# Designs tried in a protein design chat: VH-VL binders against Prolyl 3-hydroxylase 1 (P3H1). Part 14

Target 1, 115 residues: Prolyl 3-hydroxylase 1 (P3H1), of Gallus gallus (Chicken) (q6jhu8r557to671)
Amino acid sequence: SHLVCRTAIDEKQEGRSDNSHEVHVDNCILNAEALVCVKEPPAYTFRDYSAILYLNGDFEGGAFYFTELDAKTQTAEVQPQCGRAVGFSSGSENPHGVKAVTKGQRCAIALWFTL
Below, E stands for the ipSAE of ESMFold2; O stands for the ipSAE of OpenDDE; V2 stands for 0.75 times the mean of E and O plus 0.25 times the DockQ between their complexes.

## First folded at step 6 (VH-VL; framework fv_ciduvectamig_arm2)

Design f6 (from e3 with heavy chain Y106W, light chain S54T; at its last look DockQ between E and O 0.80; V2 from the best seeds 0.00; counts 0 for: banned pattern WW H106, pae E 2.7 > 2)
Fold by ESMFold2, look of step 6:
Structure f6 (fold): chain C 115 residues (1-115), chain A 122 residues (1-122), chain B 110 residues (1-110)
Amino acid sequence: as target 1 above (115 residues)
Amino acid sequence: QVQLQQSGPRLVRPSQTLSLTCAISGDSVSSNSAAWSWIRQSPSRGLEWLGRTYYRSKWYNDYAVSVKSRITVNPDTSRNQFTLQLNSVTPEDTALYYCARDYPEWWAFDIWGQGTLVTVSS
Amino acid sequence: QSALTQPASVSGSPGQSITISCTGTSSDVGSYNYVSWYQQHPDKAPKVLLYYVTNRPSGVSSRFSGSKSGNTASLTISGLQAEDQADYHCSSYTSSKTYVFGGGTKLTVL
């Protein structure tokens, strides 16, 4: 498990459009230009499923989002909420990132499972 | 928490083998979540990644093309350390050598040793 | 000299913001978001400031931020302080399964 917290710089970052976490895949090496994700060591190829457990929701921004392999075309978005969990397969079908936290602090626990 | 302590000679003659050791405390050289790299620094080339060793069901090595014919990085699980061996050194191998933990979750080097300045000269 | 291009030096006054660039190719910075930044004070080992272009490890000041556009990554230091005077290095994973570093940037705080 892994505790992750992201905090907005100062009080408010209304104009911020950069990501708090860039788009990646949990068990392979994403090359978004070539539209491939290569599952090979030393990447954590043994991760089969991922889960995120949100510890709070009193912040702005910080949305979790999924993309296509291009790391740009958003396919889904999840707003964090205290006690909300997001589960997904760790492979190339689920590239994902976290948008900037624009106010407050976002905290979550990341979990990985090997089947 | 995790610490890397380097040891090895500071002066090596041309054509000999440079050998350095990095002792790990607070983590295991056989950790499935880490890799173990050697990086050197010189005024003319800056930081230069040389190679790594890591365990993922078996041992792997990756080496920079520029040194691949001369380098070996070996783990020692009984002493919880890893070594750099660089053969046939020349004065151009004079540098400050670091060991570092390569953290593939980040694809970055999050823990570094103290550095060992190695001079290659007659 | 180095695979990634950084300015040799930059300077700024206390309280100001400065940006250091790191330009690579489509085979490294352009293909991957596996870009990291390191701060190095004299006679000290480098210390990671950012990974994944933008992410700060625990204990790294929020004054350090990162971005990437095309083949160029950038490190921005806001609210410049005397202690920020150091060398700064960028690194990227490559399509050859290796790492490359920039040549380093000496930051002088005036």
Scores: ipSAE 0.477, ipTM 0.845, lowest interface PAE 2.7, mean pLDDT 88
Fold by OpenDDE, look of step 6:
Structure f6 (fold): chain C 115 residues (1-115), chain A 122 residues (1-122), chain B 110 residues (1-110)
Amino acid sequence: as target 1 above (115 residues)
Amino acid sequence: QVQLQQSGPRLVRPSQTLSLTCAISGDSVSSNSAAWSWIRQSPSRGLEWLGRTYYRSKWYNDYAVSVKSRITVNPDTSRNQFTLQLNSVTPEDTALYYCARDYPEWWAFDIWGQGTLVTVSS
Amino acid sequence: QSALTQPASVSGSPGQSITISCTGTSSDVGSYNYVSWYQQHPDKAPKVLLYYVTNRPSGVSSRFSGSKSGNTASLTISGLQAEDQADYHCSSYTSSKTYVFGGGTKLTVL
């Protein structure tokens, strides 16, 4: 598990389109340009499932989103909420990132499971 | 609370082997969540990644092309440390050497040793 | 492998924003979002400042932000402070399963 807290950038709180966490895949090495995710060490190839648990909700922005392998085409988005958990399989089927926090601080726990 | 403590000779003669050790505390050299790297720094070359060792069901090594023919990074599970061996050194290998944890979760180096200045001189 | 290209030095006054570029190739910065930045004060080991292009570790000020476009990653420091005077290094994972560093940038706060 890993605790991650993300804070808004002071001078860029509004109108932000950048990410606080760029798109990646949890169990392989994502090459978005080549549209491939190579499942090899040192990546955590043993990860099968991933989850995030939001620890607070007193912030703005910071949405969790999924994309295609191109790391650009968004396929789904999850709004953060205190106590909300998002679970997904860890493979190339679920590239994901986190949008910028625009106000406050977002704290979440990342979890990974191996079958 | 992971710490890396480096040790080894600080003076090496040309053509000899540079040897350094990095002792790990608070983590395991065989951790499946980390990799263990050597990086050096010099005024002329800046930071330069040299190589790493890591365990993922078996041991792996990756080396920079610039030193691949001369470098060996070995784990020592019994002492929870890893070593650097750089053969046939020249004055160009004079640098401040760091061991570091390559943390694949970040694809970055999050823990660094204190550094060891190694001078290659006759 | 060739180092990533950084400006040798940048400067700014307190309160200003500065940006440091890091230009690589399609085999590193252009292929992966595994770009990290490190802050290094004199006689200190580098400290990870950003990872995954934009991600800040705990304890890193929100004044530090990152971006990437094409083969170039950028570190932006807003609200420049005297304590920010340091060397800054970028790094990227490569298609050869290695890391490459930039040449480093010396930031002077005027």
Scores: ipSAE 0.790, ipTM 0.930, lowest interface PAE 0.6, mean pLDDT 94
ESMFold2 (binder alone), look of step 6: mean pLDDT 93; pTM 0.950

## First folded at step 7 (VH-VL; framework fv_ciduvectamig_arm2)

Design g1 (from f5 with light chain N33H S54T; at its last look DockQ between E and O 0.57; V2 from the best seeds 0.00; counts 0 for: pae E 3.4 > 2)
Fold by OpenDDE, look of step 7:
Structure g1 (fold): chain C 115 residues (1-115), chain A 122 residues (1-122), chain B 110 residues (1-110)
Amino acid sequence: as target 1 above (115 residues)
Amino acid sequence: QVQLQQSGPRLVRPSQTLSLTCAISGDSVSSNSAAWSWIRQSPSRGLEWLGRTYYRSKWYNDYAVSVKSRITVNPDTSRNQFTLQLNSVTPEDTALYYCARDYPEYWAFDIWGQGTLVTVSS
Amino acid sequence: QSALTQPASVSGSPGQSITISCTGTSSDVGGYHYVSWYQQHPDKAPKVLLYEVTNRPSGVSSRFSGSKSGNTASLTISGLQAEDQADYHCSSYTSSKTYVFGGGTKLTVL
């Protein structure tokens, strides 16, 4: 598991399009330019499932989202909420990122499972 | 708390082999969540990644193209350390050498040794 | 493999915001989001400030932020302080399963 807290940047609050966590894949090395995710060491190729658990809700922004391999085309979005968990398979089918936190601090626990 | 402690000769003659050791505490050289790298720094070349060793069910090594023909990075599980061997050194290999933990969760070097200045001179 | 391109030096006054760029190719910065930034004070080892372009490790000030567009990653330091005077290095993972560093940027706080 991994605890991650992300705080809003004061000077960039309106119309933000940046990410607090860039798009990646949990069990392979994503090359968005080449549209490939190579499942090889030292990446954690043994990860099969991933989850994120939100520990608080007193913040704005910080949405979790999925993309295509291009790391640009959004396919789904999950709004953070205290106590909410997001689970997904760890492979190249689920490139994901986190949008910028625009107010407050977002804290979450990342979990990974191996079958 | 993870710490890296470097040791080895600080003076090497041209054509000889540069050898350094990095002792790990607070983590394992065979950790499946870390990789162990050597990086050097010089005024002329800045920071330069040299190579790494890591265990993922078996041992792997990756080396920079610039030193691939001369470099060996070896783990030592018995002593929980890893070593750098750079053969056929020249004055261009004079640099401050760092060992570091390459943490793939970050894809960054989060723990560094204290550094070892190695001078190649006759 | 070639180093990433950084400006040799930047400067700013206390309280200001400065940005350091790091330009690579599609084989490194442009192709991956595995860009990290390091702060290095004199006679000290580099310290990681950001990883994966935007993420701060615990203990790193929120004054440090990162972004990336195309083949260029950027480190922004807001509310510049005297203690920020240091060398800053960018790094990127590459398609060859290696790391590449920038040439480093010397930040002077005026």
Scores: ipSAE 0.581, ipTM 0.877, lowest interface PAE 0.9, mean pLDDT 92
Fold by ESMFold2, look of step 7:
Structure g1 (fold): chain C 115 residues (1-115), chain A 122 residues (1-122), chain B 110 residues (1-110)
Amino acid sequence: as target 1 above (115 residues)
Amino acid sequence: QVQLQQSGPRLVRPSQTLSLTCAISGDSVSSNSAAWSWIRQSPSRGLEWLGRTYYRSKWYNDYAVSVKSRITVNPDTSRNQFTLQLNSVTPEDTALYYCARDYPEYWAFDIWGQGTLVTVSS
Amino acid sequence: QSALTQPASVSGSPGQSITISCTGTSSDVGGYHYVSWYQQHPDKAPKVLLYEVTNRPSGVSSRFSGSKSGNTASLTISGLQAEDQADYHCSSYTSSKTYVFGGGTKLTVL
């Protein structure tokens, strides 16, 4: 498990990518230009499933979102909420990122599972 | 917390093998979350990544094309360290050598050793 | 020669913003979100400033920001300060499972 906390900062609360996570795939190396995700060491190829558990909800922004392999076409979004969990397969079908936290601090636990 | 401590000779003769060691404290050379790289810096070439070793159920290596025929990077789990061997050195291999941790989630070098200046000359 | 192209030097006055470019190809900077930037003061090891194009490690000032367009990544330093005088290096992951660095940029604070 991996505790992740991100906070908004005053000069960036209005919209820049201050603490967002770029779109990535948990078990392969995404090349969004070539639309390819290469599942090869040293990437964490042993991750089969991923989950995010939100520890608080007293923040704004920080939405979790999925995309196509282009890392741009958003396919789904999950609004953070205390105690909410998001589970997904770790492979190339689920590129994902986290939008900037615009107010407060977002804390979540990242979990990875190997089948 | 995590530290990389380098050791090895600072003077090497042409045609010999350059051998450097990087000792790891606060982490394991066999960590499934890290990879262990050698990078060198010279006035003429700047920073140059040379190669790495890492453990993912077995040991792997990746090497820069420019040195692939001469380089070996080996782990030593019993001493928690990794080594650089660069064969058949020439004066062009004179550089400041760094070991560094590559953290694959970020694909960046977050911890660096102190550097070892190696001179290749007669 | 360096695999990624950076200007050899840039300069700026305190309080100004400066931008350092890092140009590669579609097989490195263009293809991956894995561009990182390093600050290096004299006689010290490089220190990571940015990873994944835009992300700052804990403890790095928000005055450092990054972006990428096509095959060119950029480091911007706003509110320039005397301690920003250093060498700056970019790095990218490549399609050959290697890393490449730029030639480095010496920043002079006037």
Scores: ipSAE 0.373, ipTM 0.802, lowest interface PAE 3.4, mean pLDDT 87
ESMFold2 (binder alone), look of step 7: mean pLDDT 92; pTM 0.943

Design g2 (from f5 with heavy chain Y106F, light chain S54T; at its last look DockQ between E and O 0.85; V2 from the best seeds 0.00; counts 0 for: pae E 3.2 > 2)
Fold by ESMFold2, look of step 7:
Structure g2 (fold): chain C 115 residues (1-115), chain A 122 residues (1-122), chain B 110 residues (1-110)
Amino acid sequence: as target 1 above (115 residues)
Amino acid sequence: QVQLQQSGPRLVRPSQTLSLTCAISGDSVSSNSAAWSWIRQSPSRGLEWLGRTYYRSKWYNDYAVSVKSRITVNPDTSRNQFTLQLNSVTPEDTALYYCARDYPEFWAFDIWGQGTLVTVSS
Amino acid sequence: QSALTQPASVSGSPGQSITISCTGTSSDVGGYNYVSWYQQHPDKAPKVLLYEVTNRPSGVSSRFSGSKSGNTASLTISGLQAEDQADYHCSSYTSSKTYVFGGGTKLTVL
């Protein structure tokens, strides 16, 4: 379980496109060029489910998003809101990242579960 | 406050085994969140990752191809440390050796030891 | 010879921005988002500046930023300060479950 906070580099960084967290998979090693995710140590292969809990919503940017295995084709996006939780399976079906925080500070708790 | 403290001989004769120890404080060598690496640095080759050990239900090792026939990285849970053994050394193995915490959540080396200069010379 | 290519040196004046490149292959920088950057002052151990291409650990200035396009990762230092004069190394995870480093870049602050 991790407390994660990201703050905008510049308070006026509207239009920033770089990621606050690059696309990854929680229980395997993603190779986005080869379109595979290899579930082996030292990756945290014991993670079966993931969740993120937003602690605030008074920021801009910082959207949580899912992709295909290519780490580029966005398939879904979750609007952050204070108290909102996002739950998903930790495997290769859910590559995900976090877009840049363009104003303010994003804080969330990451959680992982083993079945 | 995680710290890594290195020890071991500074001079090794060609064909012998280079052996270094890294003591861990503030973390456990058997942590299921970390891995423990050795990295060396020389003026001609720069930084070179050598290998690691880590615990995930059992002990694992990964080694650089360039040294994998000669290297062993071993944990010692009772002393909370890990060691480097590099067999059959030559003068080409002269370098500044670092131990480092390899944190797979980051896929990076976030804590480094102080470094040990090892000279391989007749 | 390193597996990742960095310029041997770069320079800049205080207050300017500079960028250091790190070029690999699809088996490392291109295939993985596991690129990290290290600052090393003379006679000191390296210190991590960035991991996972863009992420800064606690206590690292926001003047350091990272990006990646294709097989090339970049470290950008904005608002250059005299204390930034150091060696900078990139590293990447590889498809063979190893790490590789760049050859290092000496940054001179004019």
Scores: ipSAE 0.397, ipTM 0.820, lowest interface PAE 3.2, mean pLDDT 87
Fold by OpenDDE, look of step 7:
Structure g2 (fold): chain C 115 residues (1-115), chain A 122 residues (1-122), chain B 110 residues (1-110)
Amino acid sequence: as target 1 above (115 residues)
Amino acid sequence: QVQLQQSGPRLVRPSQTLSLTCAISGDSVSSNSAAWSWIRQSPSRGLEWLGRTYYRSKWYNDYAVSVKSRITVNPDTSRNQFTLQLNSVTPEDTALYYCARDYPEFWAFDIWGQGTLVTVSS
Amino acid sequence: QSALTQPASVSGSPGQSITISCTGTSSDVGGYNYVSWYQQHPDKAPKVLLYEVTNRPSGVSSRFSGSKSGNTASLTISGLQAEDQADYHCSSYTSSKTYVFGGGTKLTVL
């Protein structure tokens, strides 16, 4: 596990389409263009489940979202909230990213579990 | 804190073997969260990744195509270090050599050694 | 594998914003979101500024930001300061399970 804090960029706060964390997969190497996620070292192939725990809520933006393997087609979105946790299986079925924080600082703990 | 300390000869003759050592403190060479890389820098070629070693239930190595036939990156668990061996060197191998932690969580090199200038000359 | 393409040099005045591009192929920059940027001052080792295109490690100023479109990643430095004068290098994971670096960009603060 580790703590991640992300701060808003001063410019272009409205209508931002950039990410604070680009789409990736936790236990394999995602090649979005090839539409494959290769489960091989040095990726953490032993990760089975992942979780994000939000430590604060006094910020704007920073939504957690899932995509298809193309890393573009959004399939779900989770709004951050203090004390909220998001859990998911770590494999290629759950490519995910984090949208830009538009105000304040977003702090969360990332957790991974191995069966 | 994690630190990397490099050592080894700074002068190598053509056709001989370049050998460097990188001692790790604050982390383990057999960590399942890190990989350990060698990178070199020269004015003509910029930064160039050479290869890495890492442990994921067993040891793995990846090498750059440009040096694959001549390079060996070995871990030393007893001394918590890893080494670079580059055979049959030429003046083109003259460069500033860095060891670095390749941290797959970031897919980036977050810790660097101090660098070792190695000159290949007769 | 060939190096990523960066401009040899860029310049800007204090307070301005500058952007450095890093162009690769579908086998590296275009294929993965595993682009990193490094700042290197004279006689110092490179220091990671960004990883996975947009992420800042702790201690890195919010003035540094990143983006990617197609085969080109970009580093933007806002509010340019004198201490930003340095060489900047991009890197990307590749389909060959290796890393590739750009040629480096010298940033001059006027």
Scores: ipSAE 0.556, ipTM 0.874, lowest interface PAE 0.8, mean pLDDT 92
ESMFold2 (binder alone), look of step 7: mean pLDDT 91; pTM 0.941

Design g3 (from f5 with heavy chain Y106W W107Y; at its last look DockQ between E and O 0.80; V2 from the best seeds 0.00; counts 0 for: pae E 3.5 > 2)
Fold by ESMFold2, look of step 7:
Structure g3 (fold): chain C 115 residues (1-115), chain A 122 residues (1-122), chain B 110 residues (1-110)
Amino acid sequence: as target 1 above (115 residues)
Amino acid sequence: QVQLQQSGPRLVRPSQTLSLTCAISGDSVSSNSAAWSWIRQSPSRGLEWLGRTYYRSKWYNDYAVSVKSRITVNPDTSRNQFTLQLNSVTPEDTALYYCARDYPEWYAFDIWGQGTLVTVSS
Amino acid sequence: QSALTQPASVSGSPGQSITISCTGTSSDVGGYNYVSWYQQHPDKAPKVLLYEVSNRPSGVSSRFSGSKSGNTASLTISGLQAEDQADYHCSSYTSSKTYVFGGGTKLTVL
């Protein structure tokens, strides 16, 4: 498991466009320009399923989102809530990222499973 | 938590083999969540990644193109260490050598050794 | 000789913001989100400031931020302080399963 917290910088961060986590895939190396995800070491190729458990929900921004392999075309978005879990397969079918946290602090636990 | 301690000779003659050791405490060289790299620094080239070793069901190595004909990075699980061997050295191999933990989730080096200045001179 | 291009030096006054650029190619900075930044004080090993373009490890000040556009990544230091005087290095993972570094940037705090 992996605890991750992201906090908005102490002033207002309205208009922040950078992501809190860039789009990636959990068990392969994504090249979004070439539209391929290479499942080879040292990537954690043994990860079969991923989960995110949100520890709080009192913040703005920080949405979890899925994309196509291009890392640009958003296909789904999950709003964080305290106690909400998001489960997904770790492979190239689920590129994902986290949008900027614009107010407050977002904390989550990442979990990975091998079958 | 994790610490890297380097050792090895500081003077090597041209055409010989440079050999350095990095001892790991607080982690395992066979950890399936890490990789173990050597990086060197010189005034003329700055920081230069040389290669790594890591365990993912078996042992792997990746090496920089510039040195891959001369380099070997080996794990030593019994001593919890990894080594750099660079064959046929020249004065161009004079540098400050670092070992580092390559954290593959980050694709970055989160823990560094103290550095070893190696001079290649006749 | 470095694979990534950084300015040789930058300077700023305490309290100001400065930005250091790191330019590569589509085979590294442009193609991957695996750009990292390191701070190095004299006679010390580098210390990671940012990874994955913009992520801060625990214990790194929120005054350090990062971004990327095309083949160029940027490190921004806000609220400049005297202890920020150091060398700064960028690094990128590559399509060849290797790492490349920039030539380094000396930051002088006036």
Scores: ipSAE 0.343, ipTM 0.807, lowest interface PAE 3.5, mean pLDDT 87
Fold by OpenDDE, look of step 7:
Structure g3 (fold): chain C 115 residues (1-115), chain A 122 residues (1-122), chain B 110 residues (1-110)
Amino acid sequence: as target 1 above (115 residues)
Amino acid sequence: QVQLQQSGPRLVRPSQTLSLTCAISGDSVSSNSAAWSWIRQSPSRGLEWLGRTYYRSKWYNDYAVSVKSRITVNPDTSRNQFTLQLNSVTPEDTALYYCARDYPEWYAFDIWGQGTLVTVSS
Amino acid sequence: QSALTQPASVSGSPGQSITISCTGTSSDVGGYNYVSWYQQHPDKAPKVLLYEVSNRPSGVSSRFSGSKSGNTASLTISGLQAEDQADYHCSSYTSSKTYVFGGGTKLTVL
């Protein structure tokens, strides 16, 4: 596990489409263009489940979202909230990213579990 | 905090073997979250990744195609360090050599050694 | 693997915003979101500024941001300051399980 804090950039807050955390998969190496996620070292192939715990809520933006393997087609979105946790299996079925923080600072703990 | 300390000869003759050592403190060479790389820098070629060693239930190595036939990156768990061996060197191998940690999940180098200028000359 | 393509040099005045591009192929920049940027001052080792295209490590100024489109990643430095004068390097993971660096860009603050 580790703590991740992300701060909004100073400019271009309206209509932002950039990501705070680009789409990736936790236990394999995602090649979005090839539409494959290779489960091999040095990726953490032993990870089975992942979780994000939000430590604060005094910020704007920073939504957590899932995509298809193409890293573009959004399939779900979770709004951050203090004390909220998001859990999911760590495999290629759950490519995910974090949208840009538009105001303030977003702090969360990332957790991984191995069965 | 994690630190990398490099050591080794700074002058190597052509056709000989370049050997460097990178001592790790604050982390383990056998960490299942890190990878340990060698990178060199020269005015003509810029930064060039050479290879890495890392442990994921067993030891793995990846090498750049440009040096694959001549390079060996070895871990030393007893001394918590890793080494670079580059055989059959030529003046083209003259460069500033860095060891670095490939930080977990980043696929980026967050910790660097102090660098070692190695000159290949007769 | 061939080096990623960066402009040799860029310049800007204090307070301005500049962008440095890093162009690769579908086997590196275009294939993975594992692009990193490094700042290097004279006689210093490179320092990571961004990882995974746009993520800032703790301690890195919010003036540094990153993006990627197709085979090209970009580093943007806003509110340019004198201390930003340095060399900037991009890197990418590759389909060969290796890393490739760009040729480096010298940033001059006028």
Scores: ipSAE 0.623, ipTM 0.901, lowest interface PAE 0.8, mean pLDDT 93
ESMFold2 (binder alone), look of step 7: mean pLDDT 93; pTM 0.952

